# VHH binders against Formin-like protein 12 (FH12), part 25

Target 1, 299 residues: Formin-like protein 12 (FH12), of Arabidopsis thaliana (Mouse-ear cress) (q9c7s1)
Amino acid sequence: MASNCEKMLSKIKIPLPDMLNAVLDLDSSAVIIDQIKNLIKICWSKEEMDRLRNSAGGDKEVLGKCEEIFGELMMVPRIEPKLRVFAFKVEYPSRVSDLKMWMHTIIAATKEITGSVKLFRIMQTSLTMQVLRGSNVECGLDSLVKLCDNVYLMHDFCKLLDFGNDLVHLEAASRIELETITNKMQELFDIEEEVNDEFLASENDGANFVGYRNVVHDFLCTIDGDKQLLNILYAEVGGLVNSYIAEYPSGVRFKEATNILTRFVETFYKSREEIERQAEAEKEILEKRKMNIKQNGNL
Below, E stands for the ipSAE of ESMFold2; O stands for the ipSAE of OpenDDE; V2 stands for 0.75 times the mean of E and O plus 0.25 times the DockQ between their complexes.

## First folded at step 7 (VHH)

Design r4 (from s22 with A33W W106Y L109F E113L; framework vhh_7d4b_2; at its last look DockQ between E and O 0.52; V2 from the best seeds 0.00; counts 0 for: pae E 5.5 > 2, grease 24.3 > 24.2)
Fold by OpenDDE, look of step 7:
Structure r4 (fold): chain B 299 residues (1-299), chain A 127 residues (1-127)
Amino acid sequence: as target 1 above (299 residues)
Amino acid sequence: QVQLVESGGGVVQPGRSLRLSCAASGFTFSSYWMGWYRQAPGKQRELVASISGSGGSTNYADSVKGRFTISRDNSKNTMYLQMNSLKPEDTAVYYCARDLSPEEMYELFQSGLFDYWGQGTQVTVSS
């Protein structure tokens, strides 16, 4: 326990009063997020600190430092919530950016998939051929799965079909789970409530915290604006995904569909590369043969 | 030009038999898988039976297994569907179809066509 406190203290590179001022100003320029996280941990370990105080076996110097830090922290009303608000504010831009990026990626990918005439034709062609041959393929996506397992058929497709960069966002979208988006959004909203709670509670903190309240208020306004935008994007994602599911009778989930398509695209390109390599190899062989014939006078 | 012409449809009572024929022209008949599809009113077109170029391999929908038999005479460029023990549920327009060849994939892909079809023949099974 003492070792943990020491480790935490060793990570604090800025004087505590300066850190606290930064927290109250919600100024992230003066502090590192890890330092704030460490302070939060210290606040949670209050019970542990009390235990340490009561334990005769701790390093007195470390304990003294911990007590000093704790004393300073305790001078600030609800220091832990304030630290959390600060931490959230520091991470907030990246969180929102990620959510926006994820949702835009899904939106773009879905539009590409549903709008790709080439992809549709490939699926239908594959499906028709396999069904006539007695395959148990139920839909176009299933046919692509089977196509990926048939090297000969894939090579035929590669030779005859011009399938290019129609699905630019597919790979990125395949890495995104809708559930992750939902969870991250919910988390953001939950934290917003915490910030709001702290804001309300800070009304009684005194005249010295008026500046803090103003900054927190501004931050809440920012969150509210972003929330509206995120909800619009989320609704669009939902609509597109639902439309996609409705269009594909197999009821394949979006993630599964994107995985299948990604695999198909990858296999398709690999097959093309292989075909090209083979063609080059054959050309070289033919050229060598021609040269040999010329050299040996057999023409 | 590839042509598929169906014949042999009609109105029959349940339990009776019909024999459909598909006359093919414009391609090497024995080189292609052939098949019968049907489309009932308000339903999607579904595979009924298919047969390999040589006739050595056949496939059937579960709903027609044991009742229908697909065959072909390559010397006559004709495919057949013997339908026995017909049921009201078999009522549909029946279509003859030719499989795709790998060599034709490009052309069909560009044209938006995925198969060759006949005009169809009506089969009605009613009491």
Scores: ipSAE 0.022, ipTM 0.414, lowest interface PAE 5.0, mean pLDDT 82
Fold by ESMFold2, look of step 7:
Formats: structure tokens, sequence, C-alpha cells
Structure r4 (fold): chain B 299 residues (1-299), chain A 127 residues (1-127)
């Protein structure tokens, strides 16, 4: 236990009074937030301090330093919640930005997929051809899986058909897990609840905390506004995704359907590149033969 | 112009036999895989049997194996389906169809519409 305490103390590189004043002065610099996160990890209760004293075994320098830090932390009412609120405030803009980006990507990709006439026609043609050749394909998406598994069928398609740049956001959307978005949305709502609890609890902390309370109140207003916008985006994602996957067999998830499409697009363009490379190589061989015939005819 | 005309359907009792014919014109018959497909009321169209251009390779749905035989006569441009030991479950409209040419594949891709099925011939198996 004393070894772990000493390791944690070595991570605190800014004097503790300066860090506590940053909490009261609402200083959100990137360097100070890293130190505040280290401080949160060592925020001990009375019970935890007592356990440390019992396990320290006569290391007076480590114990004395721990007690000094504990005493300074206890100058601030509910210091651990206050430190967490500041950490939330610093990390909050990037969390919202990530959620917006992920949801906009899914919205854009899903609209491209459901709106692509060329993709629909490729799936229809693939399904029809395979049914007529005796395959037991269920739907257009299933037929794309079978196309990807047969290099000769894919080559036939690549020579005759094209779907352009209809699916610009597909690859980016394929990297996104919908469950991750749901979990990250829930984390933001949990943050609002914790920030509000500290705002209410700090009402009687005294005149030195009025500035802190004002910044926390402004933060709550920011969260409430963003929550409204994020809920609108989340509802749109849900509606578009449900419409997209409703056209496939029951039990197909967004990730599964999107991965099939991504694999198809990758395989399609890989096959086109191979056909083009082979055509260029053949042209080079013919040009070399023309040069050799011309030179040998003059010798 | 490609034409496929099914014939030979009718009403028969369970356990009896029926022979379907598909007369083809407007293309090189021996160059294409051909197939028989069927659609019962309220069900999806399904493959019954298929045969290679030479007649050397055949495929059958599990439900008809051992009872149905597909064949072709390339000198008459005709495909056949011999249906023995017929069951009420075999009741359907039967269609013949040809594999798509490259031009037909392109047409389907360009327009989204191509009619690769004919009118079919009704087979009814009833007591």
Amino acid sequence: as target 1 above (299 residues)
Amino acid sequence: QVQLVESGGGVVQPGRSLRLSCAASGFTFSSYWMGWYRQAPGKQRELVASISGSGGSTNYADSVKGRFTISRDNSKNTMYLQMNSLKPEDTAVYYCARDLSPEEMYELFQSGLFDYWGQGTQVTVSS
C-alpha cells in the first residue's frame, strides 16, 4: 500500500496549493487538468487514510507527505466531486464533437446507401443473374456476399457496371459501432446529473465558491443545450438505420449490413484495378514487340 | 428476338406423371444454361431444375430429386421437364428461363427493368 502511495505522489508535479487554487479560479489548462486527474486518483477518505497509516509500517517520510496532502484536500468541501466536475468540463467539448462527427457520418452514409440508384441496380442485377444460374440467394445483399466470394463473377460485373462515387461515407461509417454511440450518450447524461448534484450541494460552501458555482451553472446550461441537439441527431440516426436494415433478413444488424457493403465496394474496385493493370501490362508488351520488330528489320 | 414458350401443363392426380416443354427461338440455344422454375400461390419463385448448354450437367431442387428429370434437345431448340410421382405440393405455375446475356445484364442495370419470365404453364396436382 505505501509503495502505491509513493508512486501516485510522484505523479503530482505542480504544488498542491496551486492545483487547488486552479480549481477555485476555474483554470482549465491542459497541463493543470492532467495534474488534477492524478489528484483524483489519490483523493482519500478518512477510512482510506487510516488503512494507509496501518500499512505504512514506520515509513514516516511517505506517511507525513500523504497526511500533508490529505489536510490540504480537506480544506475544500467535497473536493473529489469538485475535481471530477472540472475534469468533465475540460473533456466535454471533445466528447460532444466526437458524438456529432460519428452521428453525422452514419447519417450521411445511410442516406447515400438508401439513395443510390446504381447500388440498387447492381444488387438487383446480381440477384437476378444468380437466381437464373440456380443459386439460392435470398436478397440483393446476400447476392453481394456471393459475388465477393467468386472472383470470376466479380470480374464479369466490374467489366460491365459502375456505381461511381455514390458511397463516399461508407468506409468511415463501417468503423463506427452504434452501441459505442449509445454508451457515450449515456455517459454525457450521467455527467450532467453529477455536475448538477455538485452545483446543488455547493450552495452553502461560502463566498469563496460563488465564482465556482457560477461557472458550474454555465456548464450545466451548455450541457442542456448540447443534449437537445444530440438527442435530435440520435433520433435521426435511429430512424435512418432502422429503415436501412429493414430491407434485409431479420436479425441483420447495422454493422453486419454495412460490412457486407464495404467488402463489396473494396472487392469491386480491387477487381477493376487488377483488370486495368493487366490491360496496361499487355499494352507495354505489345509496344516492346513493335520496337523489337522495327529495330530487327533495320539490322 | 428471344422467345421461350412453355407447354404441357395440366391437371393430374397424385402419383401420376406430366411432361413440360419449353420451345426456344431467337438465340443460340446450345450456348446457354436453361432452367425450370415454379411459383405456387403466395410463395416465392424457386428453381426446380437446370441444365447446361451441352446437357452434360444438371441441378435439381431437393424437393424434386429422383422424381423429376430435366433434358434438352438442341436439334429442336427445346428443353423438357419429366415430372414423375407428382404430389399436391408440386402444384404451381412452371416457367422456363435462360441465363442472362451480357447485353441483358447491361439492360437490367441501365433501366432496372427486364422481363426474363414468360407466361408459364399451370400444373395442378389434386385428388
Scores: ipSAE 0.178, ipTM 0.630, lowest interface PAE 5.5, mean pLDDT 81
ESMFold2 (binder alone), look of step 7: mean pLDDT 82; pTM 0.827

Design r5 (framework vhh_7d4b_2; at its last look DockQ between E and O 0.57; V2 from the best seeds 0.00; counts 0 for: pae E 11.9 > 2, unsure alone 62.7 < 65)
Fold by ESMFold2, look of step 7:
Structure r5 (fold): chain B 299 residues (1-299), chain A 126 residues (1-126)
Amino acid sequence: as target 1 above (299 residues)
Amino acid sequence: QVQLVESGGGVVQPGRSLRLSCAASGFTFSSYYMGWYRQAPGKQRELVASISGSGGSTNYADSVKGRFTISRDNSKNTMYLQMNSLKPEDTAVYYCARDLTPEEMRELWESGFDYWGQGTQVTVSS
């Protein structure tokens, strides 16, 4: 049992004063956070501390080091909330960047889908063709599913039609779940509330924590600015997605519609690539025949 | 130049009958599958009935089976749809059409004009 605390102590690679300064300055790396969390988990585990004390004669040096580290940490008022704010501040830029990227991707893809004249014409043509041939097709999306399964018809479309660069964000958007965005936004707002609660509670921590409070205040200002931007993007996503889905039968969801389009575009370009390979192979055969004729004709 | 002209639509009470005609020109009529299609307000266009080039094979949407009969007269280049026991749900614009060639698909794509044209209105109301 004493060996578990001893193993945890060996993971601390930075002098304790430097580690505590990093926590109070909110500058520490994720590795230092993990080291502190591991130590706090062991030291604040009542069972582990009781086992160490019950074996004190055999583990006096290990218990002394644990008590020294814990004593330094306990000099910091509300150290556990401060560690959570620290972890949030380290992770915050990445979380906001991911949300911005996901929402911008959906906005761009939805605008491309609804604004592509080429996609509109392909869907209209495919629907017309399938209905004329007696297929049970409810909409243009259903017609694209059936088109993907018809190699010869897809082959004709590939020769006659070209998307150009209309749908560059489609594949990336197909990998994004809207519910994930909503959940991640809620997580950020919940964490902001915790940061604000710590800022308010730290008012009476004393002169040694004025620097900490200033950093947390600046962080809250950053969070407020980003929150306003994220809310604007989220509202735009909702409006554009609803408009996009409204063009299809009731019950079609964003991911279902987007996956059908992505599969169609992938199948389209795979078929086009195969046509180009076959044309190049035929060209080589004709060139070899001409070379053989020229050599024989020069005799 | 391919031309298909629908006629025979009108306003009729439920339970009554109508006969639609489709006059075709500009292609070898007997070589193509032909069909009657309809589009109700706010709905996608759907197949109502189809008939083979010879007239030997027909298909019907489930919603019209036993009430509608498709036929063709290849000597007159004309296709027909006999619609009996009409219901309010049959209210739509009705179109006739034939299969498209790959070249015609490209022309539809490039021209930007709607393939279906105007059709003939059928309204079933009391």
Scores: ipSAE 0.000, ipTM 0.309, lowest interface PAE 11.9, mean pLDDT 77
Fold by OpenDDE, look of step 7:
Structure r5 (fold): chain B 299 residues (1-299), chain A 126 residues (1-126)
Amino acid sequence: as target 1 above (299 residues)
Amino acid sequence: QVQLVESGGGVVQPGRSLRLSCAASGFTFSSYYMGWYRQAPGKQRELVASISGSGGSTNYADSVKGRFTISRDNSKNTMYLQMNSLKPEDTAVYYCARDLTPEEMRELWESGFDYWGQGTQVTVSS
């Protein structure tokens, strides 16, 4: 435990007053997020102080440094919430960007899937053929699963059907869980509430914190704007997913559907490659045979 | 030219029976799986039953199991669907279908052409 405290302290490379000023200015340019996280982990309470004291054992120097840090931290009203607000602000752009990216990916993929006439034809053809042949296939997607397991049929499809790469976002979408989006959005909104709470609480922090309140207020305004945009995107995702489910009544979840489709596309392309390789190999063999025949005077 | 001609449809009361026939020509009948599909108003076309070329293997939709029997007479190039215990839900246009060769699959892909009959109307009503 003492080693952990020492490690934490060793990671603080900038003077604490400067760090605190950066936090109060919400200026991320001067402070590394890891330093802030370390401060958050450091003892804010008497309990944590005691823990540090106990962990430091006989190292008076470490203890002294810890006490100094605690002393400085305690001079700032609600330092922990302020540190959290700062940390959130630093990570905020990436969080929002990720959410937007995920949702746009899903939107794009869904539109590609539902708009692909070729995909629809493949599914229908596969379904019809398999059903007539007595296969237990429930729907188009199921037929694709079975098709992936039938190398001969797949090869026939590869030879006969022109299926282009129309599903550009499918693979990326298959890696995204809708639940993750929902959870991350909720988390963002929850943290927003915390920021708001800190803002409200900071009203009584004194004249020295007017600047802090102003920057926090601006940040809240930014969050509110982004929230509106995210909600619009989320609604669109929901609408598209619902439409998809309605169109494909097999009860297959969106994630499952995207996985099936991804597997199909991958298998399809692999099969094409194999066919091409085989064709090339055969050609080479034939050419060699022709050459040998010529050499032996049989032509 | 591949031809499939359905017959035997009509209007019947619930609980009654009908026998559909499909006369096939233009191909080696015994070499292909054959099947019956049906399409009700506002619904998608669905498989009712299928039968292998030899007649040794059959498949049925769950909704018709135990009530319908598919059979074929290869000497007559004819497939049959015996429909017993008919229900209002069985009301549909019934289509005769043939299995597709790879070449025919290509045609289906390119043109959307499939080997279906014209269909025969089956109406079950009180």
Scores: ipSAE 0.088, ipTM 0.601, lowest interface PAE 2.3, mean pLDDT 85
ESMFold2 (binder alone), look of step 7: mean pLDDT 79; pTM 0.787

Design r6 (from s87 with Y102M W103Y L106W; framework vhh_7qbe_3; at its last look DockQ between E and O 0.01; V2 from the best seeds 0.00; counts 0 for: pae O 14.8 > 2, unsure alone 57.8 < 65, grease 29.9 > 24.2, SAP .796 > .668, off the site)
Fold by ESMFold2, look of step 7:
Structure r6 (fold): chain B 299 residues (1-299), chain A 123 residues (1-123)
Amino acid sequence: as target 1 above (299 residues)
Amino acid sequence: QLQLVESGGGLVQAGGSLRLSCTASGFTYYMGWFRQGPGKEREFVASISGSGGSTYYADSVKGRFTISRDNAKNTLYLQMNSLKSEDTAVYYCARDLSPEEMYELWESGFDYWGKGTRVTVSS
């Protein structure tokens, strides 16, 4: 029968004792995260197993397999917290690496934006020209929005500008949500708390778990060191972003300002490509006319 | 290349009047006035189209200031009436730029803004 427990069992590909041994050794070189997640789900579905056991009949072989697996899970004190610690340890290096990469990207992009003389001049010139012409633009960013919507004015700017080489991290930064970084950092701190709680709770698990506790302790030390670095980067991101958006008086947020700039850069390069395509097409037509005149003159 | 010469500033009593002028080289479509008060950012005051048919004013000066131009003399004017202490500023004239003029400004490093003309309104 297609029960919830049977579906979870089909997702466990590695023998349970081998997974449990890897978890207890905290062997983070093992890439069994899907199987760990399936095992955690089985632990959370104890109510489903109790219902299946009470509704007995049908296929007793399926029920027997469920009971064997659950029985082995129950041999480990606090198996569900231990599984979560292992899952976190497996994912930890990539979580820290992602956070570092995202924050370095924002730092680099923000420094490029605030340091670009070309961008500053474009925003000031666009703002001045549009206000002179009666547009109700309030800041340089507003003027870029309206510049993007004016194909002819954008075309003129594109012919005259060497732009975009100043802003190499802009596109990557535009894909990063600051709230995602904040949430991911909070998740790390919450998970550290869970790891610490399991470390403390495992004090009396016995001699079989001394090795486990030593690895968890070392892991907590690693997390603490990385938190110090990540907090430094996060503070730098906050300072640079606040300085960047404070120059735009309408209460513009980082994502809004960065998306406007990214759209401007994208529109700029699309316009340049069209200008270059038209110039190449005109040159080809001129060369065909020149060749046709020469061929007809040979007749 | 870009030449904007402001004049007509001075000291005036609140409620008084001044007339600013600006001469520009060459043909320009839009011209206008900006001002910068003590410790403040430069702000828009008024603008006028090449024909004189379209005028725009900041809310703070609407009804008190009148912008006009004399195209035969390439001269822009700002008539300022009912002056208030908050009108105290350096006044700059401005004009639109052709694409070629924008390129020259950015390549040359010359400042778009002139020296302006000082207006001081005393209580």
Scores: ipSAE 0.408, ipTM 0.816, lowest interface PAE 2.2, mean pLDDT 79
Fold by OpenDDE, look of step 7:
Structure r6 (fold): chain B 299 residues (1-299), chain A 123 residues (1-123)
Amino acid sequence: as target 1 above (299 residues)
Amino acid sequence: QLQLVESGGGLVQAGGSLRLSCTASGFTYYMGWFRQGPGKEREFVASISGSGGSTYYADSVKGRFTISRDNAKNTLYLQMNSLKSEDTAVYYCARDLSPEEMYELWESGFDYWGKGTRVTVSS
């Protein structure tokens, strides 16, 4: 088993000084994130370093390299926090993008749901049909649930109504957990605090770190700006979700609603397709019969 | 009260396959699988819509795991292929909230949970 140390060393493709310079410049263009993660792991604990040393299995060359790496790392004040800041910076655009995407998806889906006249009509029609049949349904969404459970009713329903792709973001929204958004936002904020702490701590690192501080400062400013935007989006999500809950008497939560609607849409389309297939099959049979009659009649 | 019962867990070698099942005593909406590894928090694995037409997977299991359901049998499945040591966990079946239980905080995307089934992947 290649020693953990060997594995780590094998992943370092650029000279350590260059990596450190990249870290201090917060420049990810020349550094692979995995290399940084490996360095972070090395810095995690003295025990881990010892394990790495011991894992070298007596290979003096590997040990020497590890010691060299350790020596170089120790020359940088608070190297671990700096590495973490760097790693965060590399992942930061993706994290922010994901959050924005998720929240926009929810916002869009909610607006589609609440604004869809067709959906409203479908729910009302479904509700009415079921009530007339003696079903105990409380609201439109509830009626959709029951409708999905009854293939015969669904088929009848599909024959009566046309339903288009009005809910474009519904499926995507149904896959998003609000808790995930909350957790990911919190993680972002927590890491921001870490970055800030490192920034503050770096004040005494010396003249050679002024450039680093400036870059970190700029990064913090970027984070702050994004944070404000994310908070606005989050507030909007919350407002829309709450509004939705307030509008529906059943008190169905957003996730449940999206699940119900997703199932309905899927079931509706499947049912429609089946009906169409059956109709086509019947048509073909009729045509064949007609042809046979014509052929037999001309004889 | 809806009961979820997981089965199919066990010991499997790395690279092997395992199929989990979850039986529900009642009507199911969105269903999902979660897992909790040793010393780790519970994490999402996969979910499936009521009709089975839509599925979603965690990135860590995408391409390896397949969630499916048989509504006629009231059973949820998780086919796990190419298993890794990292997949070692207690796997839980979960169901979305029913319209009758609206008072619970939306933060819990899934309201009903099974007792779990243990999956151990040996290297």
Scores: ipSAE 0.000, ipTM 0.181, lowest interface PAE 14.8, mean pLDDT 80
ESMFold2 (binder alone), look of step 7: mean pLDDT 76; pTM 0.783

Design r7 (from s22 with A33Y M105L L109A Q110E; framework vhh_7d4b_2; at its last look DockQ between E and O 0.01; V2 from the best seeds 0.00; counts 0 for: pae O 15.9 > 2, unsure alone 58.9 < 65, off the site)
Fold by ESMFold2, look of step 7:
Structure r7 (fold): chain B 299 residues (1-299), chain A 127 residues (1-127)
Amino acid sequence: as target 1 above (299 residues)
Amino acid sequence: QVQLVESGGGVVQPGRSLRLSCAASGFTFSSYYMGWYRQAPGKQRELVASISGSGGSTNYADSVKGRFTISRDNSKNTMYLQMNSLKPEDTAVYYCARDLSPEELWELAESGEFDYWGQGTQVTVSS
């Protein structure tokens, strides 16, 4: 439908020639990514243009605006690949930043989990108690699952310690799926191939595109450098995660183990809050009792 | 303070029976899970059976299921292990143990000097 094309075009706030010039200069400061995404969608709307032309005499004003814009897009050799390269360049810094943040979060959380003396002691104590009581528990992690379901035992453990700063990255890590990191890394490297293909093809565009080709080449160099750095972080994640899950029964995965620990920590602090609330309520009752004793007689 | 005294061990032939007793004092016996452990020469100590404070719940190691029966008499502060159809691999020192609170287990792990075991009773199954 013509209305889809018109809706997308109404979101473009900069004159199209100025926007195309910014794209060809690869100047991300001149336009916003949403406008570029709308322009990419228009490039895939050729079947809508053909439908509008086949309708002949329907709404010529809508046809004229869409055809004018599409005609300007067609003046640039391989405009669709060039727009995708620009969109990649705009989004690239945030993609790398997100991957680094996710991997650093997993690294920090895994080091905290494996290095927490307090967590180790709770798991060992809980495991020993459950085994003594005849539970079919194979590891400390399994014992924490059962501990979370026993309010009275949880309260006993809450009296023994406070984790403090031991596990500050645990909750954030529990929301991260390792497969998502792998997929996002692959997407980033697939972008490198697409950018390289456009770089090579642009040799046929003429001398007017030498500046464009230089900027694309520099972008490819940046991607290659970051690829090496991200692979180093990914290897560290793999090593730390593998050592972490090796302490548990075969088949336990990172997310399963981390979710059990997160639930345990959440239940632990809920129980501490309940104990503290109960103690404050008892303090208030004792203060009222002292007031009533003073009102009713001497001690 | 907690005191556990095992008795009833001895030397028996394969296929025979023994009954072990554990006399307990120094705590409210009916409030605690109790267990029997055993340690064969050169082996690690293993859980054999456990029983809840009321006696309503029992658990057994796979190696003794159907042959051993744990019980308790809370009026006598005594736990029992009836061992039937004894095999040479049942040869071990058998220990009575009380369930420990999280605080007691926590303190034991730190000090290494606090145990809620009896002295053990030897059971030997041989020709």
Scores: ipSAE 0.016, ipTM 0.383, lowest interface PAE 6.1, mean pLDDT 79
Fold by OpenDDE, look of step 7:
Structure r7 (fold): chain B 299 residues (1-299), chain A 127 residues (1-127)
Amino acid sequence: as target 1 above (299 residues)
Amino acid sequence: QVQLVESGGGVVQPGRSLRLSCAASGFTFSSYYMGWYRQAPGKQRELVASISGSGGSTNYADSVKGRFTISRDNSKNTMYLQMNSLKPEDTAVYYCARDLSPEELWELAESGEFDYWGQGTQVTVSS
């Protein structure tokens, strides 16, 4: 059977010294993140080394290579935290970008929802129509739910109202969980602390690590700046969501509201499309009939 | 033949705990990384937790950190997943998985790091 040691070795595709230099320089251009992750797995702990020994299955050559690699890694003070810092730095831009994107999407969608006069009119009209028909609908959002479940009513509704695509970010926002944003932000902050801890600990690593400390310091400064921005965005999201809740006292959560609205918009457009298709079909039938009449009349 | 058999799934209320077990056979259990995956309806299969052969190192998905604990008993060829503070979002089929063989490392399988899977055990968290 294949050994974990052999497996790990096979995943290391670049010279170890080069990887280590890249890590100490926090230079992601020369190293693939997966390689770093694999390296982290190798040097996690003494227990991991023991695992490698046990998994070698009697292949002394493989074991020797693993031990050599491990030995080289262990010459670097706190190599695992350093590797983790590097890995985090590599992933950091995408994580921050995602957070920003999510929050901006929520902000934009919320503003669109609360600022849409058309949406408001649609809800009011829907509510009125259903109430007049003896429905027990209590609010605008509820009316939209009911409307989506009634094809005939929806068709009638579509004939009465013109609704454009005023909610550009609604669909995207409906796919975002506020809790996810919160959790991902917290995760970044937690990792920042780890990076800071490593930075502080590296003070005693020696003169050879001054460069490393400088780049880590710069990275921490970057994180700090981004953190401030993210917090501002997060506060804005919170404010807007709260405002929305205040405006729509139905007790419906934001996520639920966005889902309802998304479903409505989709159903509305589908219904409109169907109506148009039917109209075209009828027109074609009528034209064919006219043609036939003309043909028969000329006979 | 490599065999992985999950157990311990069920229906629980939010906030409750479950403990999953994976019984392994057909290979040297202690020589392999093991992991738990889960797949919710309409979602892709995702890694929940992984553990080294000796149990000395563990990794968790962000969504379960602090709530779930992966462990193993090599003397029993069994891996465990202690799931605390369960949430409705944790509802899924949970799968036990073994690490990829060296021969499969280059195939970059969709499963990522694992090649063998159990049949799965259903975990449902609902009020």
Scores: ipSAE 0.000, ipTM 0.176, lowest interface PAE 15.9, mean pLDDT 82
ESMFold2 (binder alone), look of step 7: mean pLDDT 78; pTM 0.794

